VH-VL binders against Small ribosomal subunit protein bS1c (rps1). Designs and how they scored, part 26

Target 1, 263 residues: Small ribosomal subunit protein bS1c (rps1), of Porphyra purpurea (Red seaweed) (Ulva purpurea) (p51345)
Amino acid sequence: MTKNNESFTHRNFAAVLQKYKYDLNLGDIVAGTIFSFELNGVLVDIGTPVSAYLPIQEVSSNQELNNFNSLNINDTREFFLLDYNVESRQLILSIRRLEYIRAWKRIRQLLAEDSLLDVRIKGFNKGGMIVNLEGISGFVPNSHLNNFSKNTSSTNKFIKLKLLNVEEKSNNLILSHRRALIAQASSNLIVGNIIEGVINQITPYGLFIKAGNLKGLVHISEINVKQVERIPSQFKIGDTIKAVIIHVDKKQGRLSLSMKHLK
Key: E = the ipSAE of ESMFold2; O = the ipSAE of OpenDDE; V2 = 0.75 times the mean of E and O plus 0.25 times the DockQ between their complexes.

## First folded at step 12 (VH-VL; framework fv_masavibart)

Design y3 (from y1 with heavy chain Y57W; at its last look DockQ between E and O 0.41; V2 from the best seeds 0.00; counts 0 for: pae E 8.2 > 2)
Fold by OpenDDE, look of step 12:
Structure y3 (fold): chain C 263 residues (1-263), chain A 124 residues (1-124), chain B 110 residues (1-110)
Amino acid sequence: as target 1 above (263 residues)
Amino acid sequence: QVQLVESGGGVVQPGRSLRLSCAASGFTFSDYAMYWVRQAPGKGLEWVALIWYDGSWKYYADSVKGRFTISRDNSKNTLYLQMNSLRTEDTAVYYCAKDTYYDFYEGPGAFDIWGQGTLVTVSS
Amino acid sequence: QSALTQPASVSGSPGQSITISCTGTSSDVGDYNYVSWYQQHPGKAPKLMIYDVSDRPSGVSNRFSGSKSGNTASLTISGLQSEDEADYYCSSYTSSSTWVFGGGTKLTVL
């Protein structure tokens, strides 16, 4: 029953194109029916006198999936009009481009919603974590990976992330683990509350405290020290300390803590 | 394109005050720490001041401490340096610079973007 | 704040490798990996070449590399080119939450 409906839709589309002398423009999204497989591509009926052509490299945004396994004869689907081949007089179609457009549309929506995302880990580099969201390659900088061990065993697993920066023109997608962690813990992160954690890093400008999966910063100015110029030697990595939450930055996933406000 | 543009330089007498501005564009200004660095004519670079992304913390070189004030207006994407009690040794090209990192969670950054600089001349 | 120590000048021929040293103390270069290097051509603003001892910004040639041992950081420029002729400055974050620069090194390409 589904095959007949698809064929009907195709016929209707062709008829409409013929009736209205529909001018197809590059960049248009068109419906078409696959009717033949060739060595390097697929012939698609889009209602024009000359069949359109879908190159194998345009089948998927994922290079590993650039094969015909997902396509069947008589399948009707949408295609992106990518180009016109003057020699063959065929329109060149793309599923890849269509997927790309839809992916970014979805990403824009996700950005607007500022939702917690399940994102697939693709790998790691020196700078951070490589991830995939909606078929688009994204990146999580090290600064936004709170206490995350870069382990190859994490590849192909999912991680909770939030969007940090989205630039479609440059195909740049930046995500944050620390934002996600803050968001997940937000109900428990109230300014003025005391949090207990372990010092995991000592810097000249402050102490980083690990509380569960959260990472907070006690700036040097928020440490009761006689001499403010240096972090006191009394602190050691691994020490358990209490601190007051003084600020929660959900946008950047920052947790500011104070040891001065401890009564 | 990330850009920093300094302004406000000029010739002043010792003891006078001058305010420098740095207009930022091409990046989210409020997410980055900003710096002033100066260079006396024919001399090397000298770090002057740091201000955190939200303006909450400021640090100064000893040579300018108590005389200079770094500030920022994130709504205007502008960095400032108020220079009071100017001295002849303050004569320099003043550069504003952007931190490499969003915040200090990754650690202190470097100066990844520089303005063209503005010349301040303190002379009697 | 005591400036980091750099050689006043270094020279090399095209295609050669040269190294510029930057010596600090345990309060800056020694205890932290917050060393950066800047290139400055005459009349121009400095350009970041290396940060965090050995990391290279996007757009910077792989001919530039950084390292550190003890209180001394080093900038190595391989395959020296005429365009590399410039002043080079090292910088480090300090335990006082400040930055310090080296005195600068003039690189001449012979």
Scores: ipSAE 0.496, ipTM 0.760, lowest interface PAE 1.2, mean pLDDT 89
Fold by ESMFold2, look of step 12:
Structure y3 (fold): chain C 263 residues (1-263), chain A 124 residues (1-124), chain B 110 residues (1-110)
Amino acid sequence: as target 1 above (263 residues)
Amino acid sequence: QVQLVESGGGVVQPGRSLRLSCAASGFTFSDYAMYWVRQAPGKGLEWVALIWYDGSWKYYADSVKGRFTISRDNSKNTLYLQMNSLRTEDTAVYYCAKDTYYDFYEGPGAFDIWGQGTLVTVSS
Amino acid sequence: QSALTQPASVSGSPGQSITISCTGTSSDVGDYNYVSWYQQHPGKAPKLMIYDVSDRPSGVSNRFSGSKSGNTASLTISGLQSEDEADYYCSSYTSSSTWVFGGGTKLTVL
């Protein structure tokens, strides 16, 4: 009556438990112990009967660090289960892919915290600056550099940035120096306060002025009527003007000013 | 891939209203000034409206001022054109377009990427 | 009707160079460098060819070039090809914070 250990249901449940013990899927993160160095990779014990192999190309996202110096026999760590090689009958592991996954997790956290970052400069192109954040390439558009000097001597130096937009699936990492500068100054940027700045650029729709490291816009609608009629002839680059702060867009790093509110 | 897709065109009677939408993807919509440009059948291009990146400033061609309203919802990546008191002269293909510069803050550039257009026909 | 003046048509043979002019005033073409040029094939949306007077977007052939002198901007197409046959429009941002277009030029490749 009470033959529980030999029932069909218990055997089926035991079979399911065995499947779960060996249920590895490509894309899993697994723990493993390095036990042997080979010519172009290392052998790793991940607790299965199938051999697991970490190729040297999969050690780091930094190609200069694709070597064995950072690996120790008998140390344990996590690996990404990248592929299965039918010819060698081995599971192929990756540390590089794991670094990528961890980097994007940190990037999403930094965006959510709106963190002020020190980010490594990789170089420049016509559209802006290329940076390295957590091993991921990012881009700072020219409009978000806020007159930061673009030259090759800045490569590998650090610049203060904030994350502006991240899209992992499209591999888009956009950052802003302008937003970082506004954030650093934000306690001093009070709507209604008067600031003094130097005209940096004159456009048909307004004046861009520089106040310290900050750049603000006096829109044409915020200039006195007499001055509006002759913007190119009434203002010149280098002129000092006073303006009232009317809006601070901390998300986009934009400072809006008015010359009409000066009493 | 930057894409703009207009919708909401159709056939309407004079004096009626119509609302056009432009769905944007592939760029940070809230960083760019946006435009509506129209083209009557067999005619040239005519700028209709401009809206600043945050919606704070709007500019219109004289031919539509007071009748059309440009707007945007940056949380939905969508540009709108509300067309009231439509006239037969408003019959055209309406295009939305993105500015060439990242956020207009460094100045306007040009009508960089255009949608496919949506036809608005106002009965004569 | 149009604030910017373009010739109604131009023509050229394959391999030739042609120039399309765009004439405005100091308040649109002259004082600022916001001139742009657009190519439009029949039934299609316009395509940006030149912006900021002389800059070429990625993917546009270097056969297309732009320049400006005084109140007149110019689009030059060298080495004409049959696919260059289209309507061409100039545009400029003005000191009144509006855009204006030229009337368009029909380019015929013979």
Scores: ipSAE 0.013, ipTM 0.488, lowest interface PAE 8.2, mean pLDDT 82
ESMFold2 (binder alone), look of step 12: mean pLDDT 91; pTM 0.935

Design y4 (from y1 with light chain S95D; at its last fold request DockQ between E and O 0.74; V2 from the best seeds 0.00; counts 0 for: pae E 6.2 > 2)
Fold by ESMFold2, look of step 12:
Structure y4 (fold): chain C 263 residues (1-263), chain A 124 residues (1-124), chain B 110 residues (1-110)
Amino acid sequence: as target 1 above (263 residues)
Amino acid sequence: QVQLVESGGGVVQPGRSLRLSCAASGFTFSDYAMYWVRQAPGKGLEWVALIWYDGSYKYYADSVKGRFTISRDNSKNTLYLQMNSLRTEDTAVYYCAKDTYYDFYEGPGAFDIWGQGTLVTVSS
Amino acid sequence: QSALTQPASVSGSPGQSITISCTGTSSDVGDYNYVSWYQQHPGKAPKLMIYDVSDRPSGVSNRFSGSKSGNTASLTISGLQSEDEADYYCSSYTDSSTWVFGGGTKLTVL
């Protein structure tokens, strides 16, 4: 690799445009009008004497939209100034990069607002669900799906989610259905109230119960202390139980329950 | 790149205290349960302690209960083990490990990624 | 903490398959699916090979497989290679909310 290629390219580009008295820099967003189709892209008029070119692969982050059908002659829109090609003497434009920048700005806003989102399902893997938010791939871990059934027929359907964490540098979006369900039900989730549910999973550390689309944990410390008999011998998946809500963690989407002192 | 780095080991006399740290990087630390596992020289592996992702539950091996305290600081991506009243039997390499699953709330996993270990020697 | 029982050693020739057993009780192996297996070379940290009885993490060769029957879990290594020579430990989560390890098995490749 060569030294700081960005610095060299940016300085050369600035010198070209200042020679023509235009105040444009790489990374700027500019308005332009599509005026000609080429074999592998389109020519765009951005109001300068320097030729501007949008390669077809820079039209969208969705590869299916990288074709001439998505573009129209005389359309005016915004473009990202991606690069300058010295060999062709052209400014290289991108819609894909602009979409990426705007998508991540929107994602950061949604995280800050703690927004309840309708997100498109793309598929599943062994660890969870793959989704699309603002054109960016996201992931819902199995632990955050609650009782949602993983079914390939759900592809392209929408699911209620909240952002759990984001990392733009690694393109990492983690989302939670569990948090969304708790948020939607929050007016009915009052500490001290009794909830009735069906045992969905038995573990050494407690019982997971299903109450409608909600899932809660009765920790082993919240089960009868006098009978420290093995949980699988006392409880069976499918059993209906009653428990008291002792904590609602809205941030992590957790419902904590107790079977102690119900009477 | 998931990485765990232990520190704080050393040589100490019986009855004294030592605090181990485990610095985590390359993953969202606050989503995972964390573990301490130890191995005496020439011996097998022994689980020491577990802490849930948010610190809400802590569990200890019987051999260390009442003497060791596991804790975490999610803002610093750091796991700790406070070891009090050390005994010669506590001499071991101490490893920290990350759970395999995003959230221990819905199940234990396994000791997914391990640190390099830090040696604690308790001798007179 | 209840120990899981493993053979102290096992050996095999290159290209063969070997199996390492891990026997516990209903409270750790039989009733739950939390068995995991670890490979440890001398001077190195353990490496996760199998979790949830039979699942392989990313980067682990499909020559390694896990199973269980009743209170006994098994790690099978097919197509044995010299690099497989190491100590192998099983582990499981128990009813007492603790983890236990087996005593370890030294695999020797002849």
Scores: ipSAE 0.139, ipTM 0.595, lowest interface PAE 5.5, mean pLDDT 84
Fold by OpenDDE, fold request of step 13:
Structure y4 (fold): chain C 263 residues (1-263), chain A 124 residues (1-124), chain B 110 residues (1-110)
Amino acid sequence: as target 1 above (263 residues)
Amino acid sequence: QVQLVESGGGVVQPGRSLRLSCAASGFTFSDYAMYWVRQAPGKGLEWVALIWYDGSYKYYADSVKGRFTISRDNSKNTLYLQMNSLRTEDTAVYYCAKDTYYDFYEGPGAFDIWGQGTLVTVSS
Amino acid sequence: QSALTQPASVSGSPGQSITISCTGTSSDVGDYNYVSWYQQHPGKAPKLMIYDVSDRPSGVSNRFSGSKSGNTASLTISGLQSEDEADYYCSSYTDSSTWVFGGGTKLTVL
């Protein structure tokens, strides 16, 4: 969240409020009526002798929407009291900040509910998937993306995700595809059941198995391997294997598998 | 801000024990594998131990196996290294580090964040 | 656990490109792409510069690049700057589910 670089003096603001005996505080949500458009902002009447000003940059949390198209003369709406500009002697308002606050509040609620979410894909980078939830940019790490193909054609489409980590202070929103997949398949994921899948990744510590859209891990301790042999020598990517579900972690979307019980 | 802070270092005699702690902040501690790496004075880096995100698996360097124990308390966002039967060659700055990737589901990553280190001196 | 082999020292002039090698075995560098490089200035903790052979963390200059051929990984620093003077360590994950470091390379900027 970009902080406004406008100079603010708390003392001056307090003095102005005292002079007019108004009880306004920075951070308040105030009602105001738009009464004039300027080149870089909008003048708003909030019932004070001091003019309120909404900069164009504060019109929306979405930068693409930082224009005056959604605003009209005589529109009355809520604003966040962001700052006081000493030079212009204007109260600085923000819709962006208000939207931001409300968005995070909603996200916290969603986190508490731990529900499946339809989230818009905004793009991809090397680390994972960029998404949008409630106007906030979120991220799905590759580790939580399972076998989802990063294709630009998926941009602006929706995907089922679950929240993984939410930190408002750092503006950090992490979501998980694998959690969503596990949740969706939970009725079929019973400990002790045998699943069949394809090895899609081999590591020194285990095999990753793709079973449908699910990704499971067979740790080396759960494989009957000869001590003199290493895992890459015994298995190949693309091999079909059967494994027993030994643990399902719904909180993190982890599926632990074993091959020992099959032999 | 992601941060790791080691503590517990000091001067100890050979054969004694010492417990190091690493306090993690700024990230979801329980989602990452954690490491101890040490560096003797004027020497190179030496990997010491690895613990999985949930503590289910632990791995040690041969030089410390049987003497050191890595553990973690995810509720406290803290990594530990119990060092028993300390030797003079264990003298080093001990660093804690986090893995790059979540829960090893992308394979082993790297040591992407390091603490400032804590000095352990084993001397008679 | 045998350490990965690095040259003890390398040097270069400002603006030049230098390469540091890291040689392991098929059980670490050869068969896996789990090689990472770390920069360490005197009295400071190491900093991750390259991981997974060639990936660069956010905030690391694009002057740093990594590659691998056979059992040898390489760190290349282009456009050498005075601030690059430091110790550099390679590391690799192994068949034994352990990590191993190289002996370190001291880079001097002339």
Scores: ipSAE 0.844, ipTM 0.943, lowest interface PAE 0.5, mean pLDDT 92
ESMFold2 (binder alone), look of step 12: mean pLDDT 92; pTM 0.943
OpenDDE, look of step 12: ipSAE 0.769; ipTM 0.911
ESMFold2, fold request of step 13: ipSAE 0.032, 0.033, 0.040; ipTM 0.555, 0.546, 0.566
ESMFold2 (binder alone), fold request of step 13: mean pLDDT 90, 91, 91; pTM 0.932, 0.935, 0.938
OpenDDE, fold request of step 13: ipSAE 0.840, 0.830; ipTM 0.942, 0.940

Design y5 (from y1 with heavy chain D54E; at its last look DockQ between E and O 0.50; V2 from the best seeds 0.00; counts 0 for: pae E 7.2 > 2)
Fold by ESMFold2, look of step 12:
Structure y5 (fold): chain C 263 residues (1-263), chain A 124 residues (1-124), chain B 110 residues (1-110)
Amino acid sequence: as target 1 above (263 residues)
Amino acid sequence: QVQLVESGGGVVQPGRSLRLSCAASGFTFSDYAMYWVRQAPGKGLEWVALIWYEGSYKYYADSVKGRFTISRDNSKNTLYLQMNSLRTEDTAVYYCAKDTYYDFYEGPGAFDIWGQGTLVTVSS
Amino acid sequence: QSALTQPASVSGSPGQSITISCTGTSSDVGDYNYVSWYQQHPGKAPKLMIYDVSDRPSGVSNRFSGSKSGNTASLTISGLQSEDEADYYCSSYTSSSTWVFGGGTKLTVL
């Protein structure tokens, strides 16, 4: 940390700048102008006698933009005060850290507004879909994909999603296509209305029904089956059925159906 | 760390009642289906009951239907088993367990995490 | 609903592979992929080893594998070790919206 016994800290940095009448602290966002390209970064004028330096690896959270071609001399913009390098006597700036802070501020806003999002698909794994939102990697579990096909040809395409859960400390961003589809269709999803759909999945606890791009559950207690017949023997995947909407869970994107209230 | 802690076991006479509790921590309790499974001393495992994450559906083994009631309080992260009209064959260690899927809507999965169990002894 | 049938015991020598079977009806095993396997050491709670027929939870050795053919599910343990000595149970979710367990198999490592 230091050249001698003295530990250089945030408090030491603040004391030096205060001595020379500058009101800057590590963690501040400052305006600065790029004025020189150096071997491994750029020099930035932030209006202090202390030199300010932006390392090339701190240019962007998108590593493809960590090069000199993404920067222009005389560009004025905002920077994050990341650190102070005691050996070089330079303030260390970051655009990457600023982008991260702003991305998470935007993500928290989108969650609070319960916004319907167009999100870029990055890929798939066994558990679901990997996406990119505001430069942050996110995940859509299989249970929240409905019938969306996991096909590598859809990489870099957009899909409509809603945020399900976020945690900045663990970089945990969970999203749902199921919630987005229910939200888009919500004016047509009225309790008591009849919906027609195709059996997509048969389970011991009920039937999953696909109606367009929506998926709903007819629980076994909501169907009429003969005493001696099982669900698999009475119904086939691909059969068309009618059901009444009995509940719409907009928060989890769940559609509950009943076949008992039909002739 | 996901943790389940059972309590409420003890010695009771046949025909009496007992209520078991399972305190859950380390996961979003309200998102998961929950189970009771029992094991008589020296015997195998027997599923007892299942409750969906919102409490809307409850299922019981034939051996306990009409006598046992599973319930949950999602505000307290607690699962319950009310056992009425107890019989000597209900003597067992009772485990609570969490389902493997975070969203039972695509379930069921399996008995993912188990508590350490609580002993219920029904004897005269 | 019917119990799942497992052998009462199996044995093997260290380093060998063994297979434990779990047989039920079409409604209990064959029609759906809800078979799971549990290891239980004496005096301890069961531990999930395999779910959805063949999937391993995090932290379970890849020496454990699961499969299903027709109405019979199988747990295979390769490279037997002394700590594998335990009781093993299969379970499945049935068409009656209930769970059933097999009777258990005692594995002895010679």
Scores: ipSAE 0.014, ipTM 0.524, lowest interface PAE 7.2, mean pLDDT 83
Fold by OpenDDE, look of step 12:
Structure y5 (fold): chain C 263 residues (1-263), chain A 124 residues (1-124), chain B 110 residues (1-110)
Amino acid sequence: as target 1 above (263 residues)
Amino acid sequence: QVQLVESGGGVVQPGRSLRLSCAASGFTFSDYAMYWVRQAPGKGLEWVALIWYEGSYKYYADSVKGRFTISRDNSKNTLYLQMNSLRTEDTAVYYCAKDTYYDFYEGPGAFDIWGQGTLVTVSS
Amino acid sequence: QSALTQPASVSGSPGQSITISCTGTSSDVGDYNYVSWYQQHPGKAPKLMIYDVSDRPSGVSNRFSGSKSGNTASLTISGLQSEDEADYYCSSYTSSSTWVFGGGTKLTVL
């Protein structure tokens, strides 16, 4: 996560609260000091007469990490004011929510920068690859997985990806391997240059050419064919062909090739 | 939530033109191939047109080729079907549909989301 | 563009399993795995039930399954329920970069 826990003195915080008659509101980020462990949560001094409470469920976004192992007595850190328990008269704190907020803030920043990201692979499903970025679950659709074999051995490894779509409200994070590959090779991808590759897929709408780790499409309209309705039978998977780069779409990670423009 | 809403249907005479619109929401419109599918009263489904690659590639059924034009405005999240030289056999409920997969670049999906449809009636 | 061939109607009793066939050619169902199935209730828009021959969208019951052999795709509905009564259409992408639908099958639950 981008923002690390800041350490500060509890005494200073208390002093500030007293000096400014600090009014705590739900949704605020507050500093507090852990002073006691209970069965299901942690008591935290946030400068109020009644101690705040951090439930064990609010320690982490990962259920597996919802334990007290990362917390120590006398630790001072930031908390999110999640709720108020009327029965116990305690403010309910959350680290999970705070991490969530910070994660999305970082993701927004990463989106703005459009940077190449190292992202952890969490697994695979029928639709694509499940990944984790800044503690948020993301997804790489199959269409954006360039020649990537879905092997369980890849789990917990890192892969270079770029953001494709970010929707915080729906907690939707879409990434692209294809975009990342194009970005990495961008200096060598010049429109008008000839590229040599191997046909790895024949579709009704064109030929996919593999050139190194890149995949380009020769659309049917860019193939010199007598009959436009079908891919010519003269092409076979495994054939080596030359094509001209006619378009590089960095936004979608597309490489468009032409066989008509070969001189 | 993902939603498609068709509009522009109505009653027209043969030989006239009509433009249908499909307003998309709840997803990144520009990332998906879009379709028109129609259904004549009491009949089956008929694929009409496909647009993908940000509008660069368009495909049509033989029955509408040369008469219909599919287009999109990504800034407005809207799909269009311009229907010219309308015939009585073009009478149908017209549906817009979204492709299942992000980007058509590496292959087609299916029609995973449909609008409610808009009725086009071509009659003398 | 020739339509895919479906039976006009099929019927079954609650709890039974029924299968709807969709026969195409090597230019559509045979050579590609782009077969999808749609359910349509009267007066409603179609709903995607199966795509890519056998994949099921989120929210669709596991009672629906798809398969393909040769030029024929099949939709199987197990544990038939009254709400399954509807029209069912198959579709396939073609070698001409187009889509084609079947003629539709009316399923009656007895």
Scores: ipSAE 0.500, ipTM 0.758, lowest interface PAE 1.5, mean pLDDT 89
ESMFold2 (binder alone), look of step 12: mean pLDDT 90; pTM 0.937

